VH-VL binders against o60147. Designs and how they scored, part 170

Target 1, 175 residues: o60147
Amino acid sequence: MLEKNKYLYIFRHIQTNQVLLSQGNVLKKTALFQLPYPLQKPVAPNGMRPAKLRKDHWVPLLKVEFPNESMFQSVFMQLLNYRKYRSVQPLTSDLLKLPIPVRRRKIMRQEVPNTIADLADILNKEKFPENSVRLQLSDKSDSEYADWPPSVQIDSEEIKLSRGFREKTTVDEAR

## First folded at step 9 (VH-VL)

Design ea47 (framework fv_dargistotug)
Fold by ESMFold2-Fast, scan of step 9:
Structure ea47 (fold): chain C 175 residues (1-175), chain A 119 residues (1-119), chain B 106 residues (1-106)
Amino acid sequence: as target 1 above (175 residues)
Amino acid sequence: QVQLVQSGSELKKPGASVKVSCKASGYTFTEYWMNWVRQAPGQGLEWMGWINTETGDPTYAQGFTGRFVFSLDTSVSTAYLQISSLKAEDTAVYYCARTDYLFEGYDYWGQGTLVTVSS
Amino acid sequence: DIQLTQSPSFLSASVGDRVTITCRASQGIYSYLAWYQQKPGKAPKLLIYYASTLQSGVPSRFSGSGSGTEFTLTISSLQPEDFATYYCQQYYSWPTFGGGTKVEIK
């Protein structure tokens, strides 16, 4: 038995607008290593709370369908590299003049438009077949952050998830 | 400095609609999310949901879907709660309260708006 | 939804007393718990967040402790202005409030 399609699941944080990339529809704690900024305030003097995955705080942003593993891996790896590159760039002088909490909020809020722009840039550079990549968004207006190549088909239906999926505790999580 | 000022009390008949306002001042409106909390006479506090002031996207608690609508007018730093098809059980004090991006407590609250639904 | 149970529901105390209020969660919430004070006819006021962190401007006689499912609010020496209803609130998942504890003068 051979798998036909592969999916990239892109999540955004409901409060900070930070973005996580996932190969599966369920986020793993290791995905938190993608984040440049912690989600938790310091608890002790000079100390920080360890990052914890609160699954109900992450909602779908975008689901990308690829017809094969090769296309999926190429785009996924390039997108991770774009994000890593952005995280190590020097801050602009305008940002450096802001107080640290305000600066961090502005940077975090740009992750959604940046991720969408990066995805479109990667797909524009690749010569994939017409309508071979399908995008399904939670908010279709987010597609306006970029210009898309002919290889991309944007689904007319938005992603709809029941809040009940996030309310359920697994047996392992109840312990 | 920071203040949340709510509209005055309302007396409505069943089936009517009401729109409560919460005007923020003393801070940048879009830097904090706005929550709505209800308190029925003689009862405790009940969280209704919140609205992302940057995007305008509302999130409703279970039991507050359908008849309840959260909205914003960022040009005047005001959040709104609209309740349609009012019922007697909607009689309560409605509070707005702000929170930061970590949801770590509601540090400023509006004074509350009493909505009374009676025939 | 995560349920919070406060005990006692009512408490009668005198000025100078040490007051203890408990809050129990129906499931583990780590330290994502806040405490509020509400006086008659007024909006609630944040006292403590992250189980034990005192909000700026709140008197040091207020303290919070606990983690997981068991939490406590303590007022070390009750003052006249402390007669009020106290609520716990979790924010680990969808926010929920406890039923409240009314602290009345003897």
Scores: ipSAE 0.005, ipTM 0.500, lowest interface PAE 11.9, mean pLDDT 82

Design ea48 (framework fv_dargistotug)
Fold by ESMFold2-Fast, scan of step 9:
Structure ea48 (fold): chain C 175 residues (1-175), chain A 119 residues (1-119), chain B 106 residues (1-106)
Amino acid sequence: as target 1 above (175 residues)
Amino acid sequence: QVQLVQSGSELKKPGASVKVSCKASGYTFTEYWMNWVRQAPGQGLEWMGWINTETGDPTYAQGFTGRFVFSLDTSVSTAYLQISSLKAEDTAVYYCAREFYGDLPFDYWGQGTLVTVSS
Amino acid sequence: DIQLTQSPSFLSASVGDRVTITCRASQGIYSYLAWYQQKPGKAPKLLIYYASTLQSGVPSRFSGSGSGTEFTLTISSLQPEDFATYYCQQYYSWPTFGGGTKVEIK
């Protein structure tokens, strides 16, 4: 079953709006290393142990369906590279004037629009065939963070999400 | 005006304990993490660890576990370093230094506290 | 952890001289490197952070450059008050300091 190799799942944190990328509908603990703020206690040089992954705190932001595994892998790797590049940019003086909690919330909230913009930029560069990439969002208004190329078809159906029950989230339904 | 003011020098015998204080003023104490740095006579700077001023969680560098304890009292904007079972090799100037985690390194330092351990 | 090697360990220079100090990291740290000045009997003072950003109140004769594993602190025109030991520090991972460079004006 290679179906999942054609899908990119992007999740957001329900409180902070931090973003995690996944090659499938299941988040792995290693995805936590994508987070820019190492709030876990240190264990080894150059890093910390990832925080415990609370799957109920992460909801789907969007799902991308590619026509084949090669296109999926190319876009996924480029998106990870964009994300890593952003993590090493210097902070503006305006951000440095803000209290730590306010600064963190401001930076974290930008991960959703930044990730969406990065995805669109990659897809605009790649020149894929018209309507070959299917995009499904939890909130269609998030598509407005970017201009999409002709290769992208935005699904009219939103990803269903229920905050009342963990077992009724889209992640639980897709699992 | 941002200031970190440390307690005075200490002369202790081996096996004793010492508690060094670092009182912050001129800023919101919990917005900056507090680090401890040691400097033995004639030697360089050695990072000991830090304490998260929002949560009270200490983190110790390897070599500073066991006998060293970081704590704080947010009501008086003060961080503490306690060293138990003092040894001669603990003789050093101990500094506190604030950090805006990941963004600004140690932009303000305490004046240092000399701890001398001798018989 | 990440080791920082400073060179030279000691240098002697005259007022007005251009002084350069190098700091090399055992692995890539991007630009998460700071420079501190420590005068005898005093606490260290932050001069430069994020490799090249001058701390407020620090004289413009101090400058930093580099990224990745190789970094340089430059004093364009050495002054008498610059007699001090200079330390680099990485804060990409858990903080570590270089061994220091003692600058003697003479």
Scores: ipSAE 0.005, ipTM 0.483, lowest interface PAE 12.5, mean pLDDT 80

Design ea49 (framework fv_dargistotug)
Fold by ESMFold2-Fast, scan of step 9:
Structure ea49 (fold): chain C 175 residues (1-175), chain A 119 residues (1-119), chain B 106 residues (1-106)
Amino acid sequence: as target 1 above (175 residues)
Amino acid sequence: QVQLVQSGSELKKPGASVKVSCKASGYTFTEYWMNWVRQAPGQGLEWMGWINTETGDPTYAQGFTGRFVFSLDTSVSTAYLQISSLKAEDTAVYYCARSEYIPDYFDYWGQGTLVTVSS
Amino acid sequence: DIQLTQSPSFLSASVGDRVTITCRASQGIYSYLAWYQQKPGKAPKLLIYYASTLQSGVPSRFSGSGSGTEFTLTISSLQPEDFATYYCQQYYSWPTFGGGTKVEIK
């Protein structure tokens, strides 16, 4: 669809709480390159294959509707930059004392509140028109991780898996 | 301070084997991944693969399977690169380099080990 | 399997010059690009990561820009210690390096 690029779809992993950003309502395996930690070991002996996307492990976190593609692209790129910047920052001394698996779990647990806080921070910096950005969450309490600007309208209806996003996640279309 | 110290230069005959070491200090060895990068004389940098310092599991880039073996001795915070059945084409400086994630950039490098293969 | 093309391969410059080096990726890599400096006989040194973030201890005359497929490294006022070979490296997928740009004195 011509207007598809005005929606930002955010997914979370049911076990790890890791977050994936998507321009479409269906995740593709290339989205896994957003993750600093692999969810599955590479299949190939030389580690060249990315981890396989599992459609049953990712659920909607939130959906953002922008009035146009330009605003969508600006916010989407800024979120990708915030997210990757977090992943390459030096770790605190407390985290460095932990074994790699324990450290990963602690970092992963914070991705949901961090992503929501980052989204709100970006939207607060942008001077978008009042009520121009529509936010729909799968759990409305997640909106409490941040203060939202007047440009944001939070939908009273939560995302239902059969209605908010496509439930079928495709791995084969990664291209 | 973080430091990676590699073993000295090696001169080998074709068909021999060589083992290069990379000793880490100034950080917890098992909390970072170790990578190997090769640079042939007058050429650019080529990533060879990484090793998981916690599990000892190596992953090799395409072209570095078979004759190349990554290993560890966690008790002395040291990573090893072994090359068997050496060929003239293996003449290069071999670097170890540390990363926080996979895939990643490399924040600290060893000084390099020159391996020369000649008759 | 992402290819990085650096240009130019070689440039001659004088102290005080503004130097720009380009790195182009064969596909979109967002900002997952780092820059290294390598002096003769030495290991590479990390200058910039995440396309534009300066590594601690690196002089502010170095800067990086770009995203997607086109990236640049700029040295605003070349110093004698800056004569070296510079490499870009992507980490969006399995690591690959550009071919390098050698910066020599005129």
Scores: ipSAE 0.005, ipTM 0.469, lowest interface PAE 13.4, mean pLDDT 80

Design ea5 (framework fv_tocilizumab)
Fold by ESMFold2-Fast, scan of step 9:
Structure ea5 (fold): chain C 175 residues (1-175), chain A 119 residues (1-119), chain B 107 residues (1-107)
Amino acid sequence: as target 1 above (175 residues)
Amino acid sequence: QVQLQESGPGLVRPSQTLSLTCTVSGYSITSDYAWSWVRQPPGRGLEWIGYISYSGSTTYNPSLKSRVTMLRDTSKNQFSLRLSSVTAADTAVYYCARDIPEWSYFDYWGQGSLVTVSS
Amino acid sequence: DIQMTQSPSSLSASVGDRVTITCRASQDISSYLNWYQQKPGKAPKLLIYYTSRLHSGVPSRFSGSGSGTDFTFTISSLQPEDIATYYCQQGDTLPYTFGQGTKVEIK
């Protein structure tokens, strides 16, 4: 039986396509601190992120199974760092020509392909055993955003929206 | 009762990496909240360094971001701070603290660990 | 970053006096302002959160008020055990920032 923290659960926002990473199959309120752009007003108490999580707005994107907790933690931390790195990069001149709301929406739409590409880059950089990392996607075509190393096995069965990451109550609100 | 306790070397040489661990008892660091580091140079005020959330998400003070890394050891109920390329300006008492995101306040603090940067 | 300016930097008062400390934010922080007490050689202790809410176990002589950019912390009747440095902290916007501190001494 697999122990705690061997799975990475990745969620996407149904309207904005923004991505949240979770160590558990329950998406918790503090995950909103990952977002570079607020989803709603008012802003969270710390001003940078929304205070409230609307769980019905987040659906499964990808589930990653690692062979052990150490590999999970390494990849998870690297993926969070990649996301933070992207948030501070200079905007291209093409993006700067767009009004701020349009620019933000365009950037947000790229979070799914960017997250998948970042995950693949991390897994290609790390030399894990063949077929040791298992990916299960909600939409298998999303795997085409990247070239995967031999360590990765993509599950033939997609995650169904009605199933989520567990039998029921996949996303629960937590304080 | 929730308790936090800092540990790590009290002396670090310039250009090296400062490494501190916070051991939490009475509450699981993966259950909720964010877990912060705050420092205080001798005789001066408080500076927030960053936090790591219960889910492992980190946020660092932009003034220190290029030098800071925070990690969790969930099996030991610990979180750690690594600050690279230290100078004498990094000499301070380092506190770990529990951050309540709803109100953005710190309710439990470690006793503080003095780290002196000198050759 | 939001700058927190605290006044005064130090004060001396007698036991039983009303002590007032102010904190000004460089931007609107709504009510996300917290106050801490730090005694010599000790970690800070939370006294007040969200401008005016007393943390559990904190004596009622401590109070806070304000909103937006201007905040006030008051000790209605100063006691000897209140000798400490007091810090305000904004929680509206990351990075969290603290005021420079107000040292409260007994005459």
Scores: ipSAE 0.000, ipTM 0.451, lowest interface PAE 18.9, mean pLDDT 80

Design ea50 (framework fv_dargistotug)
Fold by ESMFold2-Fast, scan of step 9:
Structure ea50 (fold): chain C 175 residues (1-175), chain A 119 residues (1-119), chain B 106 residues (1-106)
Amino acid sequence: as target 1 above (175 residues)
Amino acid sequence: QVQLVQSGSELKKPGASVKVSCKASGYTFTEYWMNWVRQAPGQGLEWMGWINTETGDPTYAQGFTGRFVFSLDTSVSTAYLQISSLKAEDTAVYYCARDYTLEFGMDVWGQGTLVTVSS
Amino acid sequence: DIQLTQSPSFLSASVGDRVTITCRASQGIYSYLAWYQQKPGKAPKLLIYYASTLQSGVPSRFSGSGSGTEFTLTISSLQPEDFATYYCQQYYSWPTFGGGTKVEIK
């Protein structure tokens, strides 16, 4: 039998530009463990819960539609692995010359272009069928951070989230 | 008290279906994802997949697609594993275990449910 | 999938012994490795996560070390309650477990 389409959502923090991956249109508190720099101090008794999730501080960056679960799982896991790999790389000498808070801001600022480039790299290595992957962005110019394979179809359609969270479009503004 | 309590042992015929439950208590059910882990008699641990407790979206490991279904009933803080078309090789102890996005290991486990498939 | 090889698969030890169990990954996993203890008829118990971070409530005689592809679990002075099977588990990719190491009384 046929597998159902699956969606990957990527969110960015409005202040820091840090990125979170989500397997659905709802962003969970557990996604905060993806962050190398906690937004708030831990509040759990055992110290394992790193921060509170403020849904109003996160906006959609992009949405990826896969034709089946196996393609989704492969890309999602590889994307998490790329993020883990980046988090453990040694800092460049230029970054080490900067004060810690300035270094962190500079590193966080690069998460959006890095995540987009990583996604494109994964999709280029995976030889998926032509136009089988649909990519929707909140800002079309973000697609310019990467060279996309023939498997990717880029749309400019609005990204919808549960309970009314969304980015404005020219269509929404006209209403 | 944080705990996961699983349903009792099952004895089934080949071709039958079984549904194992895992009831969470002592924490907010939707804040941790739920893993399923299998252990055949005398064998090691095998990860089957996980389910996103907030959305209900399952992710299955290779080898556990088709006959295996993860589901939830958030009103009673319970996760379910259903196995259809049971085969003798499905005989195993099935564990549920909570995880915070697979970043920090599985810190709380159910006691296990033995499923025996025999003619 | 990332494969984990544990050695030895079985060892006999006495109370007070220093026990070392190794886990080798088929590819680099940085520090994304956990260790579990399983006693007969019981569910596994998390001992260590992120290769070397001791889980709350776990005795300090347990320690983990390593990164990349080579990892070790050490029990500095084996106690009667430590006779069990130990598993490593990676979570750098889709989770996989090692084959286990059974620690038995001499």
Scores: ipSAE 0.007, ipTM 0.523, lowest interface PAE 11.9, mean pLDDT 80

Design ea51 (framework fv_tiragolumab)
Fold by ESMFold2-Fast, scan of step 9:
Structure ea51 (fold): chain C 175 residues (1-175), chain A 122 residues (1-122), chain B 113 residues (1-113)
Amino acid sequence: as target 1 above (175 residues)
Amino acid sequence: EVQLQQSGPGLVKPSQTLSLTCAISGDSVSSNDAAWNWIRQSPSRGLEWLGKTYYRSEWYYDYAVSVKGRITINPDTSKNQFSLQLNSVTPEDTAVFYCARGLYWSTPFDYWGQGTLVTVSS
Amino acid sequence: DIVMTQSPDSLAVSLGERATINCKSSQSVLYDSNNKDYLAWYQQKPGQPPNLLIYWASTLESGVPDRFSGSGSGTDFTLTISSLQAEDVAVYYCQQYYETPYTFGPGTKVEIK
């Protein structure tokens, strides 16, 4: 009959450039389990400050509208699988030569380009009908990280978030 | 308010190249929402889609198999227009040619040029 | 290629009466994942380009009079003019945009009797 949940939201961290995927326009604390590097760090040698998710540190990267829930689920699951495979791959020799903090920062910066490229690869593979997928980017230049198939229509309208996104929790940031 | 204005010669000799231009106002030729099409119409073949160009991070081109070896559609972002070249024309190519805009996801051809009658004759 | 056919080739209808035009595609133009029919209807008057009337089989284009309506799904489609006006004398074309090459029907000529 009617379709629901045909939107994919992707968020980026304003400091680290790490990426979170969401099935809706709200970001849940459990999304932090997607991150390869936790945002927790000790405040001081004797510090005991707990880490909390700060929703104001995450901004929309892009929103994808699919014609129906089936297409959304297929792409969303494939994108999660791509991220999982990346997390278990061995690091390249050039990265291993870098000090740990520098290495982690470089890896985190690549998450936006990598996620965009993965999304495009999945959409190219699926062969959806022309003009059937709407891609909305917060920054239109981010579309340049990939070659998009004819199935994709790109626009740069402001991405609207639900009231629930503003609930406010806090988090201590990683170095 | 979108308008498409066509220009080009109305008479072409057999074996030569047919060249037409479509100037766009009220939209950008590189608009991510649009595809820019050429269509011809003749009594013998009716309405026949020839091809399209559109910008999605890079330029894409699709051509009908009937003309694929002879046709080129070129966007020009500096002049906000797109053109048609059809090589090695024959009298069977005589038709009224139209340019048209299509919107991805919504409408196939919502704005059309005024049309250009091209006669292929010696 | 998807082949489009229309019937009748021509029809004459009195002013104020209903006109019905049929369109058939050689294969389904319904995309089952989004439940949309990739079918459009155009009106063409002599010396003018075609004018879009209907898209997605039944969605009326902005500015088109509500006496025009589209129906059908899959392979069989109908354009209806509920009360023919003098300005509706034209040739009407259906078109599929499910796959390239996009293809048009041969047209149906509507005249006043």
Scores: ipSAE 0.000, ipTM 0.472, lowest interface PAE 17.5, mean pLDDT 80

Design ea52 (framework fv_tiragolumab)
Fold by ESMFold2-Fast, scan of step 9:
Structure ea52 (fold): chain C 175 residues (1-175), chain A 121 residues (1-121), chain B 113 residues (1-113)
Amino acid sequence: as target 1 above (175 residues)
Amino acid sequence: EVQLQQSGPGLVKPSQTLSLTCAISGDSVSSNDAAWNWIRQSPSRGLEWLGKTYYRSEWYYDYAVSVKGRITINPDTSKNQFSLQLNSVTPEDTAVFYCARSYFRGTYDYWGQGTLVTVSS
Amino acid sequence: DIVMTQSPDSLAVSLGERATINCKSSQSVLYDSNNKDYLAWYQQKPGQPPNLLIYWASTLESGVPDRFSGSGSGTDFTLTISSLQAEDVAVYYCQQYYETPYTFGPGTKVEIK
């Protein structure tokens, strides 16, 4: 009796505000493929060799608990589609005029509010039961980036970086 | 009831370090719901956000590009306060400095009383 | 950086009359995914820090009189005081919180005519 894949973990980079999505409490190195710009190196033409994940650089932003795997899959796929759509849009003339480091910083700054707003937009479009989706945030004020539907129950307990949580989270998959 | 109380000298000589402190009551400087900001106001630049510190499992710091490299914002959990240090000041840094709490990350719901800092020889 | 501008620089309005202040951002502060404008308005009286009036372009902060209202979207925003009272004499600032650095407009001074 296992209800796998009913939790979505969202992490943010402590310096850049870039966001990574995970289907569980473990960040795999392949999560770096979600990023349009590598943190440490210029983008490789094929994107095949991302920089190594550093667990000390990523902190929990929020955790979403769904009542079942079907609802989780629907929301997770839509959120990835929103991120993909944003990453492939042509850069505006204003952004193209900026030096590459300034341009990247500007794009990266918006990932946290963008991801939160996208999550809320998806949940507002879905017809989920009242209070069926549980949202836990590291910073409760981040909920103010969006209007949440009646399907969402925001947990009064924030995610704390604790010994137990740290030990459960693996940022790089060792073999 | 949240209150912010500022202290620090109102006169600083050019090239020296400007130092201000903001004491917090009614909330904790390590509260996960808040960020702690420094904002200055001058006739030449208007209202200018300088930076913030906030606790989210670890301490984080964000600084405006215009002052990055000469600004430091430091929380002090034991005294429930946070401070501003601005190095290598010039007369153009003359301003009223405010500390402020943000609730919605970019909106400021509580402010300190303000401190006029004059940079002159 | 997002640059904020306001018009007029100063405004003289008689008691009980409507005051209108405009704010423009150099780029859109509307986030398409949530349809929210990351725009706030502040009131500053002499010798006091700014006081938050409105956030999300049109949402009134708790404790703020209902004669204050905000409107607009994207790059063009308006603060309206429907019936000016003596205590409303102040400088009004718009602020974007769409991206860091958070930036303020230069202010509009409202005086009694």
Scores: ipSAE 0.005, ipTM 0.510, lowest interface PAE 12.4, mean pLDDT 80

Design ea53 (framework fv_tiragolumab)
Fold by ESMFold2-Fast, scan of step 9:
Structure ea53 (fold): chain C 175 residues (1-175), chain A 121 residues (1-121), chain B 113 residues (1-113)
Amino acid sequence: as target 1 above (175 residues)
Amino acid sequence: EVQLQQSGPGLVKPSQTLSLTCAISGDSVSSNDAAWNWIRQSPSRGLEWLGKTYYRSEWYYDYAVSVKGRITINPDTSKNQFSLQLNSVTPEDTAVFYCARHIYWGSFDYWGQGTLVTVSS
Amino acid sequence: DIVMTQSPDSLAVSLGERATINCKSSQSVLYDSNNKDYLAWYQQKPGQPPNLLIYWASTLESGVPDRFSGSGSGTDFTLTISSLQAEDVAVYYCQQYYETPYTFGPGTKVEIK
């Protein structure tokens, strides 16, 4: 069972552009289960933890406010399903020609545009009232990855994060 | 100039506990970029990593499966050292034991002088 | 566990000639995310601890003569001494630090022909 809430937060990794979904403004360790790539591990391969855990490596990409909990739950579950579907699709021939590290960087860079496009697709399929969904983007230009329905009001303002924002979360960093 | 100096008895009886200490100078045992390791060397097993301890926000410990359950590595921040305790030793544990620093970006860059430990009655 | 093997067991080389030592890991020690090979080479002389020569498969440790070089990737690695000097007589070990337990090769003894 999901926690009762009407807010969806999406976070982006500043180096890899990988995306995590959260039901609140606190990024929990369990969000790491969303990462599609098998080598996304919290510990460096040499069996040592990084010197520091970095809360500043995850920044808000966007925040969505829904009119009620049911609408939030529907959209959140659909986004998780879209991400799961993408993770099992065959790689294109163009991607298979690239060395594994380059291929992964290219795939990870596409997570932001893909997630935004998926969100817009879901919202276009749902019959939400006009201006009932508030979308806040850290970078307004990211709204251009999709066409938004009349139900969405796009605002550009700072997304506030709670204390405890990054609980027990560490992602492998390129060195 | 980082230096590791080992101390401890070179003889231990079968079934007893082997205890060695590695004193650190030129670095801190709680350094965020280092891990402190014990490695042994014998003709039969060659160079064999035994385990490590390191500090980030709390102490972490990793041990080789070959000695798991009978090994403990303990840091001591007040004395700037770390120790090895290996329980229930057998003659097969006879080896030269080394302490070594492993920095986070990967390498054993400083080693202790080595201690020959003979397990015999 | 990752098993390390080395060849040859021993190598006799004339002064000033090239020495080549091979190392193989039972599985890849290349980390795809950072494109680094977690492989090191050590030199050990009698009565001394091992001395680090090379890390990241090809990065020379500070203070190590440039006649030493490392190459290879994934599972197959080579240590080269371009012009053997008398002080290079030693046993050489490769070591993976990709995952614990860290493992070493059995060593290659280099001596003068």
Scores: ipSAE 0.016, ipTM 0.482, lowest interface PAE 6.2, mean pLDDT 81

